# VH-VL binders against q96il0, part 162

Target 1, 167 residues: q96il0
Amino acid sequence: APERGAERRDTAPSGVSRFCPPRKSCHDWIGPPDKYSNLRPVHFYIPENESPLEQKLRKLRQETQEWNQQFWANQNLTFSKEKEEFIHSRLKTKGLGLRTESGQKATLNAEEMADFYKEFLSKNFQKHMYYNRDWYKRNFAITFFMGKVALERIWNKLKQKQKKRSN

## First folded at step 5 (VH-VL)

Design mn4 (framework fv_cixutumumab)
Fold by ESMFold2-Fast, scan of step 5:
Structure mn4 (fold): chain C 167 residues (1-167), chain A 121 residues (1-121), chain B 108 residues (1-108)
Amino acid sequence: as target 1 above (167 residues)
Amino acid sequence: EVQLVQSGAEVKKPGSSVKVSCKASGGTFSNYTISWVRQAPGQGLEWMGGISPFSGTANYAQKFQGRVTITADKSTSTAYMELSSLRSEDTAVYYCARDQPFTNEYYFDYWGKGTTVTVSS
Amino acid sequence: SSELTQDPAVSVALGQTVRITCQGDSLRNYYATWYQQKPGQAPILVIYGKDSRPSGIPDRFSGSSSGNTASLTITGAQAEDEADYYCNSWDSSGTHYVFGGGTKLTVL
């Protein structure tokens, strides 16, 4: 079947925006942000003649994406829960309600919120260091296998060229 | 269904070493940390250490530094805990458990059934 | 000398509410996680984060946290709830896990 590229953002002259990949795509497709991690997932194209090495690379990239999404989904959830607890405790200390007169959530000023952000970053420092270490190792592995796949493709192309020049 | 399957019971002499295995199935082994927790007869739970299988980075409780080595084999989705210079106080049930230490809402969501190690003269 | 302190035993009458507490300085910074263990069995996760239940854990189990204290509450205790309960968290440095000493719950 003929290969087709994924359609990215398509904005018609009339101002209508749309993003929708074709039924059969020959390229990776980028989706909308995940509700919890706020990261955009990549849907990987699987060629019909995928080599074992290409499969290894794709699975490594998929596994790394899943790991990264799990980390940030949990990080965002934890941040939100602790932020609400901090705001609740500070408002209670001030004798203020949790809602404004308009029914919206009551908030703290920027100076008070800076205290929360500083504490959150400080207590999560070691966790972030471990994340960065693992992230670097995963990216190194992906880059290494990308190089191996590139060399395999070059070698296969050279083999094809050699055979074509054969009688 | 995620499962952690541990190796069988061991009886060891003082001064020897023991190596317990924990094979993970049903989940992404490299995306989770595997921890080892022991429980001596009639006593509570004690964390020994854990490993991130992808990076091979291990972290050990202070009490076990120098005696415990935790390793992982990604090709077999198996984590190992080796404890050396065994003493009678090391008689315990040894559990492996899955967690994610890079998150604030950490927890051991799946546990192995335990491996009994008896140290006797 | 554990960083997390639990009372060794607590009793509750069938159908009544019981609270198991865990105390330690690390709980000011890290949520407690709670495990149930019955004789001859591996621990099972019952509460994680502040008050999150994994699938399969009855809604009678709940968690709470304030200052250096975390609590596991069982509202309407059942006979099958009789077990040892362990709290778990990071140590004060945030580098190693620590367990409380465990609380034996007896359902009368």
Scores: ipSAE 0.065, ipTM 0.657, lowest interface PAE 6.0, mean pLDDT 82

Design mn40 (framework fv_ebrasodebart)
Fold by ESMFold2-Fast, scan of step 5:
Structure mn40 (fold): chain C 167 residues (1-167), chain A 121 residues (1-121), chain B 108 residues (1-108)
Amino acid sequence: as target 1 above (167 residues)
Amino acid sequence: QIQLVQSGAEVKKPGASVKVSCKASGYTFTHYWISWVRQAPGQGLEWMGWISTYNSDTNYAQKLQGRVTMTTDTSTSTAYMELRSLRSDDTAVYYCARDNQYEVPGSFDYWGQGTLVTVSS
Amino acid sequence: QAVLTQPPSVSVSPGQTASITCSGDSLGKEYAYWYQQKPGQSPVLVMYQDYERPSGIPERFSASNSGNTATLTISGTQAMDEADYYCQTWDSNKAYVVFGGGTKLTVL
């Protein structure tokens, strides 16, 4: 299955398994690292009597996970694409072909690649800043809702005790 | 509005290949997997395989392994399904469907309109 | 290999409750899903995760999953509910999606 357009024609048939634990599990499951984002996905357990507040917290955590996975997958794809373009551009500037005498892909040394890393970081500086800001906002919101869920559970337990005494 | 729009009907000879496209719009393409499901005339739904839109991981139905390839183009939010070595019993309406990536694999909440592929001699 | 078995047809009178069953060993540990398909149309998800109903699906639709049998229930069945209904689950051993053979619901 190809990335954006960089697939190899003679690649062996795909056979990689998806993260898919038993869906009626009573707790959260953590999968293997994603190929593109390098982050481990989490499958969240849904309680039978989930409150609206608990559902809101779970949805927020799921949406944050999807956002985070997508950001890093896209960032890694962008990095790979721009790296390839940079290498081709520099080889053209030097009057060199895209292939070595042995037929292998021509590459740049570490010193030359340092220019690419500086350019990539500069170009993506604002994007990374917005990512960090959104990451902190999302985690702050999750922590806040975790607190609300904890309070709700305490109040429900206290109400249960009072009802048992009243009856 | 969330939509999956598929390519038009195809007529093929036995032994040929067909490639069906599925263009997604109205949502973030990489957040949801795409599954392919076919339906022969008057028959039930048959799952063909799924592809992850964020890591390009695939899994194909046993009967179709070696004949089917699923791919995506994130820049155009399009999924593709290519079926090779066509037989007359591959005549079917082919659907793409959106799958929940993390919460519930196999939950197909939106479907394409279907692409009729007719294989005749 | 996982297999889901549905009755080929079910008939009900308007206003009565229709019950469509789906049986398979995988349903004891995996969620059931239900799709409605009308002639010439794409399938529509009507129930997910055993008993959850998508937005836009009438409250007349409900479902359950007990043991190895999932059931789709349509209360106060209307002529517009006439369609083919497919159950679906997940084969965790092969990472495959499995559909039932489908049930034709007729409202007479």
Scores: ipSAE 0.000, ipTM 0.488, lowest interface PAE 14.5, mean pLDDT 80

Design mn5 (framework fv_cixutumumab)
Fold by ESMFold2-Fast, scan of step 5:
Structure mn5 (fold): chain C 167 residues (1-167), chain A 120 residues (1-120), chain B 108 residues (1-108)
Amino acid sequence: as target 1 above (167 residues)
Amino acid sequence: EVQLVQSGAEVKKPGSSVKVSCKASGYTFTKYAISWVRQAPGQGLEWMGWIIPYSDTANYAQKFQGRVTITADKSTSTAYMELSSLRSEDTAVYYCARGTDYRLSPFDYWGKGTTVTVSS
Amino acid sequence: SSELTQDPAVSVALGQTVRITCQGDSLESKYATWYQQKPGQAPILVIYGDNKRPSGIPDRFSGSSSGNTASLTITGAQAEDEADYYCQSYDSSGNHWVFGGGTKLTVL
């Protein structure tokens, strides 16, 4: 049978669509940390009278969450894969087997692993820069739309108050 | 400029497999996902799957799970789509397309397509 | 996963406004993207993120989304706009891309 972890690994995990929240009619629901990203997904509540602008904000927030989940899940999977490849390569170079006498995976000492961590960080520097840039862009957009929604709500309250005064 | 250059047309027999290539240039290959989309003659677009080259993570449409394999070679900036157990209904134009793993601009550049004909 | 539904054909007179619609439950939570495809050519991106135009796409093309319905509007249709238009979004699970069936636009 396919492992659940393998199924999640084959698809960039969103986390959001994979859990069933308790019934919540009026509030967002926060789930457990995703296995790969280690981030908690949020199911966003859809108001019964959601405006087009409110829908745009909610979609942006949901999509940003999915993007963030996908980035960190992929980052963690890449780290794990390259770490195992590095360990395999170094053990082969030493003429050692991949498993200890007890059948556990053989490991490298801290000094040897330091080389891997330095290489991984250096190799992924540009990817992390792109992530940070896009994260700021997304937060700017979310803040901008939050402001627009706030203004829309103020305007609607003003219109409603004027209508009540005339009736 | 961004370019996605696909391999040439293929004629295959039922039961065989086909492997189509898509060579990317003009951008950082590992930054963007590559999707594969097919279109049978006179029909609509059908998504088959995607790959994120920096992690070798692939995802497949349910209809193609078990028959399609999407891979990427970072050293040549080339994505591949292999479809096995070919049937006549697999006759289609196969496109590669660049999508972002950020999902705001899913397919901003497309290859010109590779015609695959499956004939008895 | 939810299917995206488009009308198969629509017509518009030269210089007039036409609206092409795409309907699906996932559109309440997922962005809509629109592609234009002319015979013998690959699709080109026209609208993404419900209402954003890529560089090089004329301003007569606009998009909107409300509830479970996304729309592509061409204000002042030109002869070169005659093409098939496809909407695209994620399915409800967020794991798979889905396309609408396509709408053939005829400019009279």
Scores: ipSAE 0.007, ipTM 0.608, lowest interface PAE 8.7, mean pLDDT 82

Design mn6 (framework fv_cixutumumab)
Fold by ESMFold2-Fast, scan of step 5:
Structure mn6 (fold): chain C 167 residues (1-167), chain A 120 residues (1-120), chain B 108 residues (1-108)
Amino acid sequence: as target 1 above (167 residues)
Amino acid sequence: EVQLVQSGAEVKKPGSSVKVSCKASGYTFTKYAISWVRQAPGQGLEWMGWIIPYSDTANYAQKFQGRVTITADKSTSTAYMELSSLRSEDTAVYYCARDHVYGKEAFDIWGKGTTVTVSS
Amino acid sequence: SSELTQDPAVSVALGQTVRITCQGDSLESKYATWYQQKPGQAPILVIYGDNKRPSGIPDRFSGSSSGNTASLTITGAQAEDEADYYCQSYDSSGNHWVFGGGTKLTVL
């Protein structure tokens, strides 16, 4: 049987890693950074009496996390691929091998790499702007639903107090 | 599993407008962009524009600026492409496609196409 | 924005290897994507990110990119591979998609 409080890492269908919280967790659990996205996954606690608003908020947070994880995993892979191609192209232009005489990976100096970073940022500028707009709107929606859930909880507490005052 | 279902064939007069729909199912609609591509009879693929449904951000090919409007309805998971001031040269099959504009940067799922015929 | 150029037609004998090319200035810094289209059907994604295959695409399909040229290679062509092949990439701004003119592959 699985040990109580055991931690597991699973690969989600979308290609991002997932973790299961300890079995009796009563709060959200945060995992280690994903290898590809460098973002920490969050496993959300589900209350037994979750309201429709609470479910919408949780679903939105989960969907935003998965979307964000996939974006950054792909962005990091693209960056790594293009960086390696740039380095190989420059070393080839200089007539240098991919490895040094000591067997270490050959590298370019910081000034040479500055050109790559400038070009990478420039060519991805619009893509990142659209991503940031979506990210901003997703966070606004999450904040809005968090506010609605808070108001619902306050109203429910007031409603319960009114019932208790009936003698 | 994942599907994009397009509206039926249209026959339009020159100078009118057409609005084609693309209903998404089997995935989270707001997670991906939707691109529109057309293909005239016997011709190649021509990209028209895309929309990111979550942010309602749309972008159009220069050739179609001012004539095309792409919108999305998140409540029905449906994207729309409206092309105005129709000409006979607009006779084509119009496709919607799921666009990984943030990720793979590829169109992995395509609608079956909507034939639009512009004739008098 | 850079146009993508493809040869309009190419032929290959059954079981042989064929290479379809796509040229454009944007390919020096942007990824190439390839689609297969058969008559009366919507296109199917066969390669993305220069050299990556989606699930379900046979391993005889491969891609590569060097300089301003991207290539789709079919190793051991089959009869069902007869189709139109389109390359795709972003223009230089990264804001607009551009398709190549398409290459009709005939399997002899």
Scores: ipSAE 0.013, ipTM 0.583, lowest interface PAE 8.1, mean pLDDT 83

Design mn7 (framework fv_cixutumumab)
Fold by ESMFold2-Fast, scan of step 5:
Structure mn7 (fold): chain C 167 residues (1-167), chain A 120 residues (1-120), chain B 108 residues (1-108)
Amino acid sequence: as target 1 above (167 residues)
Amino acid sequence: EVQLVQSGAEVKKPGSSVKVSCKASGYTFTKYAISWVRQAPGQGLEWMGWIIPYSDTANYAQKFQGRVTITADKSTSTAYMELSSLRSEDTAVYYCARSQYIEPTGFDPWGKGTTVTVSS
Amino acid sequence: SSELTQDPAVSVALGQTVRITCQGDSLESKYATWYQQKPGQAPILVIYGDNKRPSGIPDRFSGSSSGNTASLTITGAQAEDEADYYCQSYDSSGNHWVFGGGTKLTVL
C-alpha cells in the first residue's frame, strides 16, 4: 500500500515491565514487584528546577534500576528454562509423562534436583561475580552523587538563611 | 484470537539490508518469545534466532551471527528481524513464530511469511 | 549437515499407515515437535512434547520417541495429508533450535 513505503524504525531499546504513576503525583512512585525480577520499579519525579547534579543522580539511579531489572529477569528466565528442560529430559529418560494424574506438572525428587542446582550455580558463578562487582560500582557512584546533592542542598539552604540575616 | 502479522514482500539488491516486522495480537506480548525461521525456495526450515521481549534477550544461530539482529518493541507488540549484507542465497520466505521459552512445547502460531528476494 | 536427520521422501497408499522418523542426539534429552507444511503455506504444529496433539489436529496423527529417534505416525492416511513434515528439537549445548531436513509425504 502507498502509505507503507516510507516505514522507518529504530531498534527497540531493552527494558523492564513499566507502570503508570497515579495522576497528581509530585513524588517518586513505587510500583508492585515485577513477576520475573521480583523487584519493585520506581518512577522518578522530575522537579521543575532540577539541578544538573540532581539530574545526573536521577539518570544514574534510573539506569541502575533498568540494569538490575534486566539482570534478574534474565537470570530468573534462564533458571526457569533450564530447570524445565532438565525436568523434561529426566522424565523423558524415565519414560514418564510431563504431568501427574491430577494434571499438575510432574516434578523430580529433591535428590535429582540437587544435581541441577549444583550445576546451575557452578555454571553461573562468573556471571554472578561480575554482577556483584558492577552492583558495588554502581552503588558507590550513586552514594557519592547522593552525598554531593545533599551537600548542595545544605549549602543552598545556608546561603538563603545567611542572605535573610544580611538583608 | 492469537495472531502474528508480518510485513509485506521485499526485493533487495546484494549488499543491502532488510528489516521484517511481526506484529503480535491476542496475548500478552512479554510472556512469550518470538522466533525467526527462514525457508529458501525448495529447501527446509532454518532457525535464525529468537528474542524474549520482556528482557530484550536475543540469541542467534551461528550461521547468522554478525548479520542478523532481532529486536522487539513492547509498546507496539512488534518483533523485528534485520538481515544485513544480503546475498542471493538469502532469497527466502521469512517466518516469525511464537515460542514458549520457559516450557518449549513448539512454535504456535506462525506468521504467514514474508518473501525476500535478493537480485543477483 | 542438520543435527536432525529425516528421510527426504516417503509414500503411502490411501488408508494405510505411514511412519516418518527423525534421528539426532538432542532427542535423547529433549522433546520432539512436528510440523506439517503444504505448498505456499506456513508450517502448522501437529505434534509437540513427543506425543501430544494440539486442538484441531486429527487423531490419526500420533507421535513417539525412544532414544535418539522420534517418529510421527499417520494411521489411515488421507489425500489431504500430502505435505512436507519437519521435526524439531532444542540443542542445549549450542543454545539453539534445530529442524530436521524435512520429509515429503506423497499419498498414492
Scores: ipSAE 0.000, ipTM 0.461, lowest interface PAE 16.6, mean pLDDT 79

Design mn8 (framework fv_cixutumumab)
Fold by ESMFold2-Fast, scan of step 5:
Structure mn8 (fold): chain C 167 residues (1-167), chain A 122 residues (1-122), chain B 108 residues (1-108)
Amino acid sequence: as target 1 above (167 residues)
Amino acid sequence: EVQLVQSGAEVKKPGSSVKVSCKASGYTFTKYAISWVRQAPGQGLEWMGWIIPYSDTANYAQKFQGRVTITADKSTSTAYMELSSLRSEDTAVYYCAREKTLYDSGNYFDYWGKGTTVTVSS
Amino acid sequence: SSELTQDPAVSVALGQTVRITCQGDSLESKYATWYQQKPGQAPILVIYGDNKRPSGIPDRFSGSSSGNTASLTITGAQAEDEADYYCQSYDSSGNHWVFGGGTKLTVL
């Protein structure tokens, strides 16, 4: 049965079934974007007859999702915190208050923020390079196991057809 | 322990509406569909509709289209079935049931609520 | 539209075998499910996926499906098996569940 990945299982007004036809392992649910990572989590459906190979693929996809979510949540938090610290530091150096008379946060213009963006990108360059390397490795592994699962399903389908001919 | 607990019996006048609740516990509410089935006295089982709580997607039997509404409240793990424009023929026991999906066995109703008796009389 | 047809009543002698049948076009492509209902009670699942028995259901209950016909077999019927039995299948073209009319089993 073809892999359905992260596709949502819904019934459309046109009368499309709410569940996948037999021979397709789907029924995954896609959640709303995470507040910290901005990534949509996939809640994987676990079939009762899941093979060990299918389980390994699912676990690998789940672990990759969790790794990805944690990386971007941490990255976004680090960016926000360091940006705020940089702004406070620069405003103190200029002798300015942290808030305007109206109570709004005091901000720096684009030219003043250029140094922060340059520094942030530079010191996080290696971190992002390691992320990309690991992301490629994880996606290669997922693709490899998806291929193995597909071959297993084709093999099982052929065995079932031969058994039906024996009737 | 999986449980579906339904609201109590109701007596309604013709032309009114009834809203029956089904509170789920013992499992992840958003991962399973809920179907509603009714049974008039001495009659068979009649499917009314289903809802997928995760997406709030619902589908209804043609016979009830336009006067049945099925909803779900994820915060309380409760499904609801509201039937409007009640007639004496709507007197029945109304059941909610959880729909389980297995790749090699299809979909089926593995747990049922105990039923809610709705009597429509003037 | 897909209807599921069941005989309205069937009788079996205590300890004997009875077969309840369900017929409909949807059964050619979809699984059959069977429910048992006793007076004043909610239905309970006795067979799903044509021939699978959930935990807690006695092994005297078995199912089969071929073409447009599904069958529920009770081998060695007991007095407690006296009940109404409903088959169920899914009509994908109509996007709805369909139940058979029910078969009342009397154990003599």
Scores: ipSAE 0.000, ipTM 0.460, lowest interface PAE 21.4, mean pLDDT 78

Design mn9 (framework fv_ebronucimab)
Fold by ESMFold2-Fast, scan of step 5:
Structure mn9 (fold): chain C 167 residues (1-167), chain A 120 residues (1-120), chain B 111 residues (1-111)
Amino acid sequence: as target 1 above (167 residues)
Amino acid sequence: EVQLVESGGGLVQPGRSLRLSCAASGFTFSTYHMNWVRQAPGKGLEWVSWISGFSGYTSYADSVQGRFTISRDNGKNSLYLQMNSLRAEDTALYFCARDVKYPSGEFDYWGQGTMVTVSS
Amino acid sequence: QSELTQPRSVSGSPGQSVTISCTGTSSNIGTNYDVHWYQQHPGKAPKLLISGNNKRPSGVPDRFSGSKSGNTASLTISGLQAEDEADYYCQTYDSSLTGWVFGTGTDVTVL
């Protein structure tokens, strides 16, 4: 979706923010790690006079971040769930309780956990291949548009120089 | 238990607007991408629109681009579809569907749908 | 937007096997994206039947299996039963459309 959410508005009467709010930056800022993905999100600042090309780049970067956040949130939750299920299944098979005599959650030894990690990595190999392929595609596109934005900025600077020379 | 319940459908005249809602429960709504999918009476499924989990990026089918707007309110566990400039060919049962991962587009839970009839 | 091509209908007798093809292009099925399958009984919402080309969600019988090769995906229903009479749709992501695309749908009739 093109322009939906492309403009930044605050409580200012004109609807167009000339000044950044005290609680917000006029630049991109990095947040704390997300609870599920464990990745730090980037909150993108939307300039008042964002060009269509700059908007396309920003939306591409934002969409890539959402995709990345979603992938790792799901991966981490799946890992935690399957790890817990594996531990419970193995303890049940051995005839052991799910808790120690001290009431703490029972765990498996490092050798048994190595089996889980190997199985999990093998099971998720295809997902990781798809992730890597799409990660490369997305970063290639981002790099391409970063180049186009840089070229636009150079052109605008040259236009300003020519305007000054005509004076 | 995961549930998706659509509402807001009805009979509407061509050229007018209608707003659909989808109420989600039983899962952490903000971590899932959401979709609208429609089905005209006696016809197949047609994907309409997508929105990312953190109220970010959106995408639309060409047939609705510029007329429909997908949005969400993660604090209310709600998904919306604002439908403007409605046409007879927009007549369909509209489903809300959850997408568990990107880029694969796995729609693991669907609502029962809300019927939109565009007729004079 | 180009839909994925499925046969209009497929029929079989109880206990037999039927296969539904789903053919796309290099921008969808021919990519690394997975193909999903949905089952829809009359008057009901679609249900995810096969995820990620060939994985069954909880509650889906072993009779249902999927495969993908090149630009074509297939759904096979073995040991066909009366309750399998439904519409079946394939679906995947289309990179040129930046969205999802469904198959034309196949009506499975149990004779």
Scores: ipSAE 0.006, ipTM 0.490, lowest interface PAE 11.3, mean pLDDT 80

Design mt1 (framework fv_ebrasodebart)
Fold by ESMFold2-Fast, scan of step 5:
Structure mt1 (fold): chain C 167 residues (1-167), chain A 120 residues (1-120), chain B 108 residues (1-108)
Amino acid sequence: as target 1 above (167 residues)
Amino acid sequence: QIQLVQSGAEVKKPGASVKVSCKASGYSFTSYGISWVRQAPGQGLEWMGWINAYEGWTNYAQKLQGRVTMTTDTSTSTAYMELRSLRSDDTAVYYCARGEFYDSTYFDYWGQGTLVTVSS
Amino acid sequence: QAVLTQPPSVSVSPGQTASITCSGDALGDRYAYWYQQKPGQSPVLVMYYDSERPSGIPERFSASNSGNTATLTISGTQAMDEADYYCQAWDTSSDHVVFGGGTKLTVL
């Protein structure tokens, strides 16, 4: 028997390699939504004189983006698979075919789908809670370092202005 | 106190399989992931893979894909690493280590290690 | 070629500053992490996110990451710091964690 393989990642951890920003961009570039996660990847602009604080912020934002992309790619895959299984199971129970006479996928009505959504949310409540916890922790860290970078830039500008006036 | 306690040393013949356990305590087991790292005698650290304790999502080092399986038992807060088709160069101390929930980028707590010796 | 390169050994006298470097392209895009391992013991995280120190790690441990080279610095080195030190980063090209080859710190 063939090896089934390890559980696969559908999206590369670093989404920035999936698109190419304009050559003359001097700011972060936002790409099209990823097929699997539905999130827009960000290509981070790296200034030639990047400070240690700026590098730390960029790395944190990059890691957070990769974490977020992987989480939602996996979540969307799980949702789609379980939704399809639910639909097929219910159609079989009702004695209906998987396709309509026109060849389209047979679907359940809104009331029946509401049952699936309730079960899915209940089943995944703890997972979403852990995601939200980590999301807030990461956002707090990003906001903190954004503040430090902003203060660094302000003080550098103030020092430069004072130096010019002293001359 | 956060603690990871691993199973005892194993001696296996080439071609056999070994399954090492790692029992976690002192934290919410499903809120973190577990990575496995091995170290051959006198050598450095080699990452083997990671598992998310909540959903069982895994990512294995390419070198070990097809031979390694990582699982968890949330009722006992225990992670397992099974390595199949053992070879003499699989002789190493095997560590479990705690990482982040989704993507384990670093390891803040480590088990004591399990020596696996593969010899005939 | 190694993804992360460390010197195999570094020697210092007690009270001197030890510097252990770790170099690789991954460090330009990813955080460096540092572990201390004493003979017969498990690794211990001593530095994370390039320059952050975990609770319980002495203040004499510090670290930085500039370009493609991360540096672990131990000020006022003590005999108890004698150990193997490993750097770690995420390697985007292989989509997994990589460790440096390790540096044996000798305090004599």
Scores: ipSAE 0.005, ipTM 0.553, lowest interface PAE 10.8, mean pLDDT 81

